# Designs tried in a protein design chat: VHH binders against q96p44r230to412. Part 6

Target 1, 183 residues: q96p44r230to412
Amino acid sequence: GFDILLGLDVNKKVKKRIQLSPKKIKGYEVTSKVDLSELTSNVFPEGLPPSYVFVSTQRFKVKKIWDLWRILTIDGRPQIAVTLNGVDKILLFTTTSVINGSQVVTFANPQVKTLFDEGWHQIRLLVTEQDVTLYIDDQQIENKPLHPVLGILINGQTQIGKYSGKEETVQFDVQKLRIYCDP

## First folded at step 1 (VHH)

Design e9 (framework vhh_7ubx_2)
Fold by ESMFold2-Fast, scan of step 1:
Order: C-alpha cells, then structure tokens, then sequence
Structure e9 (fold): chain B 183 residues (1-183), chain A 123 residues (1-123)
C-alpha cells in the first residue's frame, strides 16, 4: 500500500507537530505556507489498483470547500479527490468514469457532520469496482454505487490539503493518510 | 502526573442501568479524546466507545444502542451511561486515552489507562 504523507515528504516539509494523545501519536500541523504537491508517478508509479482502501486521520476548523487528497491530470483536472465541504458539512468522492470521464459521489448522511466538529476523526473509504463505502471512526456510514472506472493518468500531480479548484493550501492537522491495496 | 480513576461499577440485575465515571487529572482533559474499554474474565480488552475533544462520539455497534459516552470538561470527568444490561456486559471497565490507530489497526496501544471499575450483571 501507499503512505501518502511519506510520498509527499510531509515529514520534511511540515515542521510543526501536533499531539493527539498525552504520551504518543503526533500529527502534522499544516499551514498555508507549505505546498504539499508531488508528481503522481513518484507516489503511485503504477497508478492505483481498481480496489483500495483510503484511510485518513485529521482535524480542521476550515469552513470552505477543500480537497483533503487529490490526483490531478497534467492539465489540472481532478481524477480522484476526497473533498470536505465545510459549507454544507458533506463529503464528496471524485473518481474516474467511463461516462463523461469522471463521477462524483456525495455523502450527505447526517452522521457526516461529525467530521466538521473541529475534533480528530478518521475517514475510511472502501473503494471497489462496483461501489464505495464510507466509514467515519470505524462506523459504516453509507454505501454508494459507482459507474465503471478508468485507470488514472500518472503524468500530473498528487496533492494534499488544497482548496478545491485552487493551489492554495488549507490550514489543518493530519496524522495519517494512506492507501491500502488489499481491501 | 497523569491519573485516571474509574468509579460507579457494582452488582446489577439483568435489564438494569449503571453510570460509570472517570475522573482525570495531570493533563488538559478538554484537549484529549477519551475512551471506554472493557475486559471480561478470560478475554482480551474490548473497545466500547470514544468521545473526541470536539464532542463527537464513536461507538461499538454491538453496544451503541444501550451505552452512551459523554464528558464534562468543567469537571474533568468522562461518563458511560449503560442501560438494559446483560450478563454478557460483566467486565472490568477502564477509561483510557487511546490513539485512533488502536481502533483501525488493532494495535492495542494505550497511552494512559485507569485501574478499572468492576461491573457484574447477575441475578
């Protein structure tokens, strides 16, 4: 599987650490001054498998729409994105599609609002060829069907913590951001 | 020095209710997530619920309909309200400051844990 924080050198680019617990487990305090971008080919040299699990542990106060993680084409279009909409308090998952090139799945279950309480939470997205299932803090929230997906292009960039449609970095805290390839 | 002290356990009949308390000291309680874990005789520790600094809760599916976790930051106290108790709920109940990786990766790592309070459900 893939450690996205390691792949983007977050440990080298982000100096401030934030503590999740009194004794152990520290995360990164990401500020707007850092650019968390990397060539997708350096992070995912063979692309992504058709099924995977996305897992992230984060805390944020931002009330705008932003991408926790995204993979862009070389011309800057999203192929895959996990988007946190602080305006409506919903989560969006963008992936490739045979129909129109991409598809967006909206998770608007009332339990999704938990992510926007300014506390630490874990997101898990179980992505298969047929559907995607959202878990928040190890509770199954919602399952949504997917149209058939396409493989990603790796000639663009993989990024963390950007405002949607922009290159500006969001201020937030992150402890884990990984892809597991054996769901 | 970090200290966690549980109380409120005891003997209760099936169908009864109990409210457990965990008094915290030695750290800024309001900044940390708090967890309830139980251990039944002859079994390993079982996670019950976590409450985050922002007030949101995460609960085990098998008990979430009967158990409610809450906190009072002004009193530095964590609570577990238990209803409709069953013999299967008999265990030593601990409060802890566990990382989120504990729940996903089943690592079992715990930063701080109290000595526990015994809950026995029998007639």
Amino acid sequence: as target 1 above (183 residues)
Amino acid sequence: QVQLVESGGGLVQPGGSLRLSCAASGFTFSDYYMTWVRQAPGKGPEWIATIYSGGSTMRDDSTKGRFTISRDNAKNTLYLQMTSLKPEDTALYYCATSPLEYFYDSTGYQDYRGPGTQVTVSS
Scores: ipSAE 0.000, ipTM 0.178, lowest interface PAE 13.5, mean pLDDT 83

Design f1 (framework vhh_7n9e_1)
Fold by ESMFold2-Fast, scan of step 1:
Structure f1 (fold): chain B 183 residues (1-183), chain A 123 residues (1-123)
Amino acid sequence: as target 1 above (183 residues)
Amino acid sequence: DVQLVESGGGLVQAGGSLRLSCAASGFTFDDYAMYWGRQAPGKGREWVSGISGSGGSTAYASSVKGRFTISRDNAKNTLYLQMNNLKPEDTALYYCAREYTVYGSTYEIYDYWGQGTQVTVSS
């Protein structure tokens, strides 16, 4: 697997730690002054496998639309993105597609609103070649089909905590952000 | 019939400069991102730099950032690499490539690459 926090040197760029309660685990307090960006080739030198599990543990108060994690092409187009829509309280997953180059899966199940309660929560996305399944706090929420995907281009950037479509960093707390290739 | 033809390589002393060109034909040039890669003797190919179809975005390998500049002239279907402050470690066959994507794979991002142009940097 891939530890995205380590890959983007979050431990070096973000000095302030925050303790999770009740689990007493430490995370990072990300501010708008930090740029969490890195060449995708430095984080995922061989791209992403066709199936993987994305896992993140975070807390936020943001009411706008922002990308918790994203991989951009060299010209700034999203290839992969986990987007938190604070306006509608829904989660979006963007991935590549043979149709129009990309596809967006919307998770609008009422249980998704839990992520927007300003408390700590874990997101898990089980991505396969055929579908993607969302889990929140170890509970299966929803499964959505995927159109056939393409491999990612690694010549662009991997980023954490950016407003969707912008380079501005959002303020949020993060404890875990990983890709698991071997279940 | 996609063709990529590199030129501009040669022998240069450390600290010198070279400008490489890649002439593209057989496809709509401004619809594709383009890349420069290199292969040193006895080593695998490594990515050096990339540029978007419009020319609005560029990226560089850490080993060349600040020394190399990638650019393109879409009216002339030509890709360029300006190489400054060359080091002996930059000695390699340099080739250009067109972007490529493939379903569910860790395959290379390049689908076409030229024969290359040799760059030799003396110490």
Scores: ipSAE 0.000, ipTM 0.118, lowest interface PAE 17.5, mean pLDDT 83

Design f10 (framework vhh_7n9e_1)
Fold by ESMFold2-Fast, scan of step 1:
Structure f10 (fold): chain B 183 residues (1-183), chain A 124 residues (1-124)
Amino acid sequence: as target 1 above (183 residues)
Amino acid sequence: DVQLVESGGGLVQAGGSLRLSCAASGFTFDDYAMYWGRQAPGKGREWVSGISGSGGSTAYASSVKGRFTISRDNAKNTLYLQMNNLKPEDTALYYCATEGYYDILTGYYPLDYWGQGTQVTVSS
């Protein structure tokens, strides 16, 4: 798999830690002053496999639309993105597509609103060649079909915690951000 | 009125090469992703390769990766498939296709547009 926090040197860029609970499990407190960006070729040198599991553990208070994680082309277009829409309280998944280069899947199930309660939650996205399934806190929420995907270009950037369409960093807390390659 | 016309197929010995072309008309070519599919005798349709509207992203079926190269010339409204190191199992009718946008809210895929195809036969 891929530890995206490690790949982007979050441990070096973000020194401030925050506890997830009374337990001594700690995450990173990301502020708007840090830039969590890295060349995609340094994080995913062979791109992404056709099937994978994205797992993140985070909390946030921001009420705007932002990308928890994204992979951009060299000219700044999203290829992959996990987007948290704090306005409508929905989750969007962007991936490549044989149709117009990209596709966006919207998860608007009422249970998705739990992600926006300012508490710690875990997101899992099980991505296959045919569909994507969303899990929140180990509960299956929704399954959505995918149009056939294309491989990603790795000559752009991989980023964490950016407002959608902008280079500005969101203030949020993150404990885990990882890709598992499950064939 | 979308029209796709494939050409470039033929008979070739194993290990040989062919270059397929697909001439597109009736739509704004660079707004749409394009792909190549094939259908071998007695089998269903198999996706072979795809390319985004800009040409910035490509993908290949595992069976052809490293041997086939998809490309497009948006100024000429033409899609290409360069086929190298052909194998008998590549024998099929090859056709190009385009698809419309995927509407997330409705889950609707517009009707696929398929050409008539060009036959590729690889002898052992």
Scores: ipSAE 0.000, ipTM 0.129, lowest interface PAE 16.4, mean pLDDT 82

Design f11 (framework vhh_7n9e_1)
Fold by ESMFold2-Fast, scan of step 1:
Structure f11 (fold): chain B 183 residues (1-183), chain A 125 residues (1-125)
Amino acid sequence: as target 1 above (183 residues)
Amino acid sequence: DVQLVESGGGLVQAGGSLRLSCAASGFTFDDYAMYWGRQAPGKGREWVSGISGSGGSTAYASSVKGRFTISRDNAKNTLYLQMNNLKPEDTALYYCARGLTYEYTSGYVWEFDYWGQGTQVTVSS
């Protein structure tokens, strides 16, 4: 699979570590002054498989709309994105689509509000060719159907922690950000 | 400069209908996706419905799908929400919001830069 934190050299770009628990588990403290961007071809040289599992562990206080992770075309259009909407306390998943080129799935289940309590939480998205299932802290929250997807273009950028539609970096903490290709 | 002014709220009995309007000014209306959100007393804001700049694409929260219809009249710079079969749970302050088109083939956005003051909808049992 893919370790997105390693692929974007987060360990080299973000020096400040933050304790996740009383145990020896530490994450990265991302500030607005760092740019977490990388060529998609350097992170996903053969693109993404049609089915995968996205897993992230993060903590944030921001009340705006921002992309925890995104893959853009060379023209800056989103192909894949995991978006945290701090205004409405919902999660959005963007992926490619044969209909209009892309599609957005909204997870507005009341349990999604847990992600916005300023505590550490894990997101897991099980993406298949037919649907996407959201898990928060190992609990299944919601399953949503998908229109047929297209493969991604790898000639653009993969980014972490950006305000949606902008290049400005969000202040947040992250411990894990991975794609598993063999679920 | 940018203004969003909601109207059409009021008191209605369960099973009734209401039509909300949002008058937009200070920007080129058809360049932006528009949204309706709501906030019940003591609760957070929740998204209700969205419509692309052209009006060609619409989306709805599961709680209102099949009962509410979003539409727009770009010639009049006005956004609408037709609410049918209202339930007590629909009681909330309803807000109009402007979204920035995020160079996306569907025309949908998920970032809001302006919200109106809202119009109160109260549904009695």
Scores: ipSAE 0.000, ipTM 0.117, lowest interface PAE 16.4, mean pLDDT 84

Design f12 (framework vhh_7n9e_1)
Fold by ESMFold2-Fast, scan of step 1:
Structure f12 (fold): chain B 183 residues (1-183), chain A 124 residues (1-124)
Amino acid sequence: as target 1 above (183 residues)
Amino acid sequence: DVQLVESGGGLVQAGGSLRLSCAASGFTFDDYAMYWGRQAPGKGREWVSGISGSGGSTAYASSVKGRFTISRDNAKNTLYLQMNNLKPEDTALYYCAADTYWSYSLTPEGYDYWGQGTQVTVSS
């Protein structure tokens, strides 16, 4: 697996800590003044496996459209993205595709709205070559089919907490952000 | 019907240059990774180079790295191979291929489509 927070040196770039629970589990308070970007080759030197599990634990107040995590081509186009749409209160998953180069899967189940209640929540995306399944707080929410995917290009950047289509950093809190290669 | 048509081959002296083209039709070109392969007389097929659908990633066989450059023009549905500092060992039939799967560690596994090829002959 991959710890994306460690891969992007979040522990060094973000000094503010926030307590998630009474057991003193702490996360990072990300502000708009930090740039959480890194060469994809430094985080994922062999790219991503065909199947993986994305896991994140976060809270946010932002009501705009932003990418919790994204992998861009060298030209700045998204290849992989987990997007939180604060306007419609939905979650989007972007991945590569043999059709049009990329595909976007929309999770609009009413239970997705819980992510936008300003509380701590965990997202899990179980990604396979055929489908993607969303879990929120250990509850299975929705399964969506995928068109055949392509491997990612690693010559661009991996980023955390950016407004969609922009380089501006979103203010939010994050405790966990990992990829598991053997679910 | 899918067609891949290679052109630009010919006779060239060692140290010379050639640019190969592959015109694609019958499929959505920018949705496919594209490859150049070659086959010398009496030998098996050899991977030469690959390029992703967007053109953002490229890969080269060790025998051609630094001498060959793969590129594509998605507006023209055309793949290119710029070959510099050609050697007699580069003499082969060069063909292009299209595949839905892209890998940074390319292995010669079944392509979806491939062309008939264009002959490149490098004299000493």
Scores: ipSAE 0.000, ipTM 0.082, lowest interface PAE 21.6, mean pLDDT 83

Design f2 (framework vhh_7n9e_1)
Fold by ESMFold2-Fast, scan of step 1:
Structure f2 (fold): chain B 183 residues (1-183), chain A 124 residues (1-124)
Amino acid sequence: as target 1 above (183 residues)
Amino acid sequence: DVQLVESGGGLVQAGGSLRLSCAASGFTFDDYAMYWGRQAPGKGREWVSGISGSGGSTAYASSVKGRFTISRDNAKNTLYLQMNNLKPEDTALYYCATEVTYTWSGYTVEYDYWGQGTQVTVSS
């Protein structure tokens, strides 16, 4: 697996900690002044397997469209992204595709709106070669099919907490951000 | 100036084999995924196969999986399609494609550059 927070040196770059109540578990308070970017080759030196589980624990107040996590090519093209749309209160998953180069899966189930209540929530995305399944707070929300995927290019950047299509960092809190490669 | 030039097509009998080549120039070849598509007479374009920039990942349409193999030689800026066990329904104009431009805002990608194609005709 991969700990993305460790891979991007979040502990080194983000000094402000925020406590999750009641268990006294601490996360990171990300401000707009921090650039959470790293070479993908330093985080995922052999790329990603065709099946994996993405797990994150976060809270945010953002009402705009932003990428919780993304992998870009060297020229800035999105390959993989977990996008939170604060306007429509939906979650988008972007991955590679043999059709049009990429594909976007939209999770618009009413239960997705719970992510936008300014509280702490866990996202889990079970990605396989055939489909992707969204879980929120250990509840299965929705399963969506995928077109065949290509592997990622690792010569670009892996980033956390950026406005979609921009290099500006989002104000949010994060406690966990991890990939498990053998689901 | 981006150029994609396909070659290797021709007439072949059912059960036969052909190897297509695509010579690429005008962009950093190993940074971009490459694709093979085809268009049969009177039909729309059909995606056939794709390969990542490094060559580490490949994918195939269900109609060709197990019969076709996509590969690339980044030192020669060349994409290949090895076609085995050809069927009459594989008759089509075959073209290679790549994306060299993506938009950040939409997460929607289209093939930006296509070659002229090379004709493959499979006789029954």
Scores: ipSAE 0.000, ipTM 0.196, lowest interface PAE 12.9, mean pLDDT 83

Design f3 (framework vhh_7n9e_1)
Fold by ESMFold2-Fast, scan of step 1:
Structure f3 (fold): chain B 183 residues (1-183), chain A 124 residues (1-124)
Amino acid sequence: as target 1 above (183 residues)
Amino acid sequence: DVQLVESGGGLVQAGGSLRLSCAASGFTFDDYAMYWGRQAPGKGREWVSGISGSGGSTAYASSVKGRFTISRDNAKNTLYLQMNNLKPEDTALYYCAREYYDFWSGYYTEFDYWGQGTQVTVSS
């Protein structure tokens, strides 16, 4: 798999740690002053496999639209993104597509609102060649079909915690951000 | 100056095979996804297959899946389409296209810098 926090050197860029539990499970407190960006070729040198599982554990208060994780082309456009819409309390998944170059899947199930309660939650996205399934806190929420995907271009950047369409960093807490290649 | 030149078409009997080539120039080939499309006389354009810049991901239209294989040689700036078990319904002008980035929509579209095409005719 890929540890995205490790790949972006979050341990070197974010000094403040935050405790999730009495058992000493710790995460990172990300502030707007930190730029969490890295060349995609350094994080995913061979791109992404056709099927994978995205897993993240985070907490946030922001009420804007922001990308928890994104992969951009060299000219700054999204190829893959996990977007948290704090305005409507929904989750969006962007991926590549043979049809129109990209596709966006919207998860608007009422259970998605749980992510916006300012508490710690885990997101899991099971991505296959045919569909994507969202899980929140180990509960299956929704399954959505996908148009056929293409591989990503790795000549751009992989980023964490940015406002959608902007380079400004969101203030949030994160403990886990990984891609598992064996779903 | 961007140029795409298709070749390898011809007349073939049903059940036969052909290999199409698309020679690309004027841009960094491995930075772009590439596509094959086709158009039969009196019909609209139909998407056939696509391949990522690295070659790591491919996709096919249902009508050709299992019969056609898309590939690329980035060292030679060339895109290929291996066509097996050809059917009369595969008769069309085949063209290659590179990924087009639309700045205002923020998304890529499939057909930019279309070549002149190469004719494939499959007889019964």
Scores: ipSAE 0.000, ipTM 0.118, lowest interface PAE 18.0, mean pLDDT 83

Design f4 (framework vhh_7n9e_1)
Fold by ESMFold2-Fast, scan of step 1:
Structure f4 (fold): chain B 183 residues (1-183), chain A 124 residues (1-124)
Amino acid sequence: as target 1 above (183 residues)
Amino acid sequence: DVQLVESGGGLVQAGGSLRLSCAASGFTFDDYAMYWGRQAPGKGREWVSGISGSGGSTAYASSVKGRFTISRDNAKNTLYLQMNNLKPEDTALYYCARDLYYDSSGYYEPFDYWGQGTQVTVSS
C-alpha cells in the first residue's frame, strides 16, 4: 500500500503539528501557504489496483467544496477524488469509468454530517470492482454501486487539500492518508 | 462569553463509581470536540478522554480505557464522564475543555477554555 502523506513529503512541507492526545495521534496543520502536489508516477508508479481501501483521518472547519485527495490527468481533469462538500455536508467519490471517462458517487446519508462537526474523524472507502462502501469512525454508512472502472493515467498530479477545481490549498488538519491494496 | 462548569466530583471508595458533568455555554456546543483532562497532586495535566462534536467518535487514555465512558447531550450542551472501578490513582482535579479554534498560528495545545475543575478523591 501507499502512504500519501509520505509520498507528497508532507513531513517536509508542513512543519506545524497538532495532537489529539500527547502520545496517540500526531497530525499536520495544513495552511493555504503550502502546495501539496506531486507527480502521480512518484506516488503510485504502477497506478492503483482495481480494489483498494482509502483511509484518512482529518479535522476541518472549512464550509466550501474541497478535495481531500485527488489524482488529476496531465491536463488537470480529475480521475480519482475524495471530495468534502461543506455546503451540503456530503461526501463525493470520483473514479474512472468506461462510461464517459469518469463517474461520481454521492454519499448523502445523514450520518455523513458527522464529518463536518469540526472534530477529528476517520474516513474509510472500500473500493471494489463493483461498488464502494463508506465507513466513518469504523461504522458502515453506505454502499453504492460503481460502473466498471479504468486504470488511472499516472502522467499527471496527485494532490491533497485543494478547493475543488482550483489550485488553492485548504486550511485543515490531517493525521493519516493511506491506500491499502488488495482489501 | 464561553463558560465551562464542571460538577459531580467528590469522595468515593476504591472500586466505586462517579459521574462528572460539564455544562457548556456561550458557543455552539455541537460544533466542537470536547475533552476531559485531569491533574493529580504534584503532577502535570494529563488528557483522559475525547469525544467528537456529533458524539460519533471517542478516544481514551490507556490508564482509563474500559473503566471510563465519555458522552455528550448536545440538546442540553452537557458533556459527561462516567467513571467506574475507580482507583486511588484516579484522584485528581478533573477539567473539561473545548477543542482549540485552530488557525495558521500553529498552536500545538489541543485544548481551549479549561473550566475551574471538579475534585475527585478515591480512598483506598
Scores: ipSAE 0.000, ipTM 0.152, lowest interface PAE 13.4, mean pLDDT 83

Design f5 (framework vhh_7n9e_1)
Fold by ESMFold2-Fast, scan of step 1:
Structure f5 (fold): chain B 183 residues (1-183), chain A 124 residues (1-124)
Amino acid sequence: as target 1 above (183 residues)
Amino acid sequence: DVQLVESGGGLVQAGGSLRLSCAASGFTFDDYAMYWGRQAPGKGREWVSGISGSGGSTAYASSVKGRFTISRDNAKNTLYLQMNNLKPEDTALYYCARVEYDYVWGSYEYFDYWGQGTQVTVSS
């Protein structure tokens, strides 16, 4: 598996820590002044496996549309993205597709709104070749089918915490951001 | 030189209020989470409250939750603790601390400076 926070040197780029009491959640306080970008080939040299589990633990107050994590082509097009839509309070998952090059899965279950309460929450996305399943705080929320996927191109950038379609960094807190290859 | 100077303590009746201040110097204040801690006579040090560098996140010990409010003014390099509905059990020397956490190498929690403290005495 892959520790995306470590792969993007978040520990070196973000100085602010959020350990507020002994034995409580520890993480990074990301500000708009930090650029959390890295060559995808440095984080995922062999690309992504056909199935994986994306796990993140975060908290945010942002009410716009932003990408918690994304992988772009060299010309800046999204291949993979976990998008938090603060306007509609929904989660979007973008992945590759043999049809039109990419596909977007929308998770609009009412339980998804809990992610937008400004508290800490865990997102888990179980991605297989046939479908993707969303879990929030260890509860299964929704399962959605996927069209057949393609392997990613690794000659572009992997980024954390960017407004969708923009290079500006979102202010948010993050404790964990990992890919597990063995679900 | 890192310096932390606490003030605002005193003698107060049960049910009363006090506002503590911690003036920080010698470091970039908004880069650090800050704690308030206390030590009662004959007891060990107890964590009371914590606040993130930006002030966007706070935490409290169960014994003070709902009565105490931690805040900071990063422009003035000052940390505050508003204490309401004080109880005799809150009698202690109160001190602030700068917090450093090593995320890369594990769960180490490091309180790298504690000031001289300010005494709070709550009478019955």
Scores: ipSAE 0.000, ipTM 0.364, lowest interface PAE 11.3, mean pLDDT 86

Design f6 (framework vhh_7n9e_1)
Fold by ESMFold2-Fast, scan of step 1:
Structure f6 (fold): chain B 183 residues (1-183), chain A 125 residues (1-125)
Amino acid sequence: as target 1 above (183 residues)
Amino acid sequence: DVQLVESGGGLVQAGGSLRLSCAASGFTFDDYAMYWGRQAPGKGREWVSGISGSGGSTAYASSVKGRFTISRDNAKNTLYLQMNNLKPEDTALYYCAADLYGSWYYTLPEEYDYWGQGTQVTVSS
């Protein structure tokens, strides 16, 4: 598996830590002044496996549309993205597709609104070749089918915490952001 | 005031079975993912299995998949590991651990929030 926070050197770029429990400093306070970007080839040198689990633990106050995590082509187009839409309070998952190059899956179940309460929450996305399943705080929320996917191109950038379609960094707190490669 | 107390370890012959228990106290048990890890003599700690706070999701290390079953009883604040078809290679100190915010894929044992002291499992041939 891949620790995306480690892969992007978040521990070196973000100095302010936040405590999630009384005995432990667990996370990072990301500000708009830091750029969390890295060459995808340095984070995922062999690309992504066909099936994986994306896991993140975060809290945020922002009410705009932003990408918690994304992988871009060399010319800046999204290949993979986990997008938090603070306007409609929904979650979007972007992945590659044999149809039109990419596909977007929308998770609009009422339980998704929990992510936007300014508290800490865990997101887990179980991605397979056939579908993607969203879990929030250990509860299965929704399963959505996927059109056949393509492998990613690794000649662009992997980024964390950017406004969708922009290079500007979002202010948010993050404790965990990781890819697991086994079912 | 958080405590995790393992029990059920012992000496068993290859091919045998054991059931481990972990009694949890001092925190809201059903809000936390729980894990079993092990440490063989002279080796580092390794992840064995994990279960979500609700019990709806489980995961296993490839070395134990199909032989071990993790479960929990949230009404009793107890975590279990049913171990079948034990092998000499399963000899280790087994410990339970709790992680913040319910990630049952958390595989860095040194970063778990709370740890038990462990229960020894010895498998003879």
Scores: ipSAE 0.000, ipTM 0.183, lowest interface PAE 12.5, mean pLDDT 84

Design f7 (framework vhh_7n9e_1)
Fold by ESMFold2-Fast, scan of step 1:
Structure f7 (fold): chain B 183 residues (1-183), chain A 126 residues (1-126)
Amino acid sequence: as target 1 above (183 residues)
Amino acid sequence: DVQLVESGGGLVQAGGSLRLSCAASGFTFDDYAMYWGRQAPGKGREWVSGISGSGGSTAYASSVKGRFTISRDNAKNTLYLQMNNLKPEDTALYYCAAGPSDYYEWLTSPEEYDYWGQGTQVTVSS
């Protein structure tokens, strides 16, 4: 699997750690002053497997639309993105597609609003070749079908915590951000 | 000297039930969240269920939700997994594991747990 926080050297770029557990669990306070970007080839040298689980644990107050995580083409177009829409309180998942190059899956289930309560929450996205399933705090929320996907291009950048369509970093807290290859 | 010792595995027919136990020693049991994981032949380790140190919160993988029940007895330093309506796909080596009590991540890599047991084999025949 892939530790995206480790891959982007988050521990070297952020100034403040947040202790979530007295014994072991630590998080990071991301501020608008840091740039959390890395070559995708350094994080995912062989791209992404056909099936994977995306897992993140975060807390945020921002009320705009922002990408918790994204993979861009070299010319800056999104290939993969986990987007938090603070305006409508919904979650969007962007992935590649044989139709129009990309597809966006919208999770607008009322339970998704829990992510926007300024508390710590975990997101899990179980991605397969046929569908994607959203889990929030261990609760299965919704399953959505996917159109056939394409492999990602790795010559662009992987980024964390950016406003959608912009290079400006969002202020938020993050404890975990990983890809697991055995779903 | 930390020990986690699993027991209760065996051979059972599809639709049957088993109760697994994990006896813990060498650490303050109540300070740790406890987990059950499993590893099927030829596959990596998969999280199955978790329970907070107090027992007040539980979590389950979607594949077992409604069929399995995790519980703990802090006076006896013992973790349990009640498995009902077993399926052939539940065949695996089942591991007990311990992690920090306020850990918010139920899907974890093995390196994130503090302690692991050796496992108990569960085989479900069709």
Scores: ipSAE 0.006, ipTM 0.171, lowest interface PAE 9.9, mean pLDDT 84

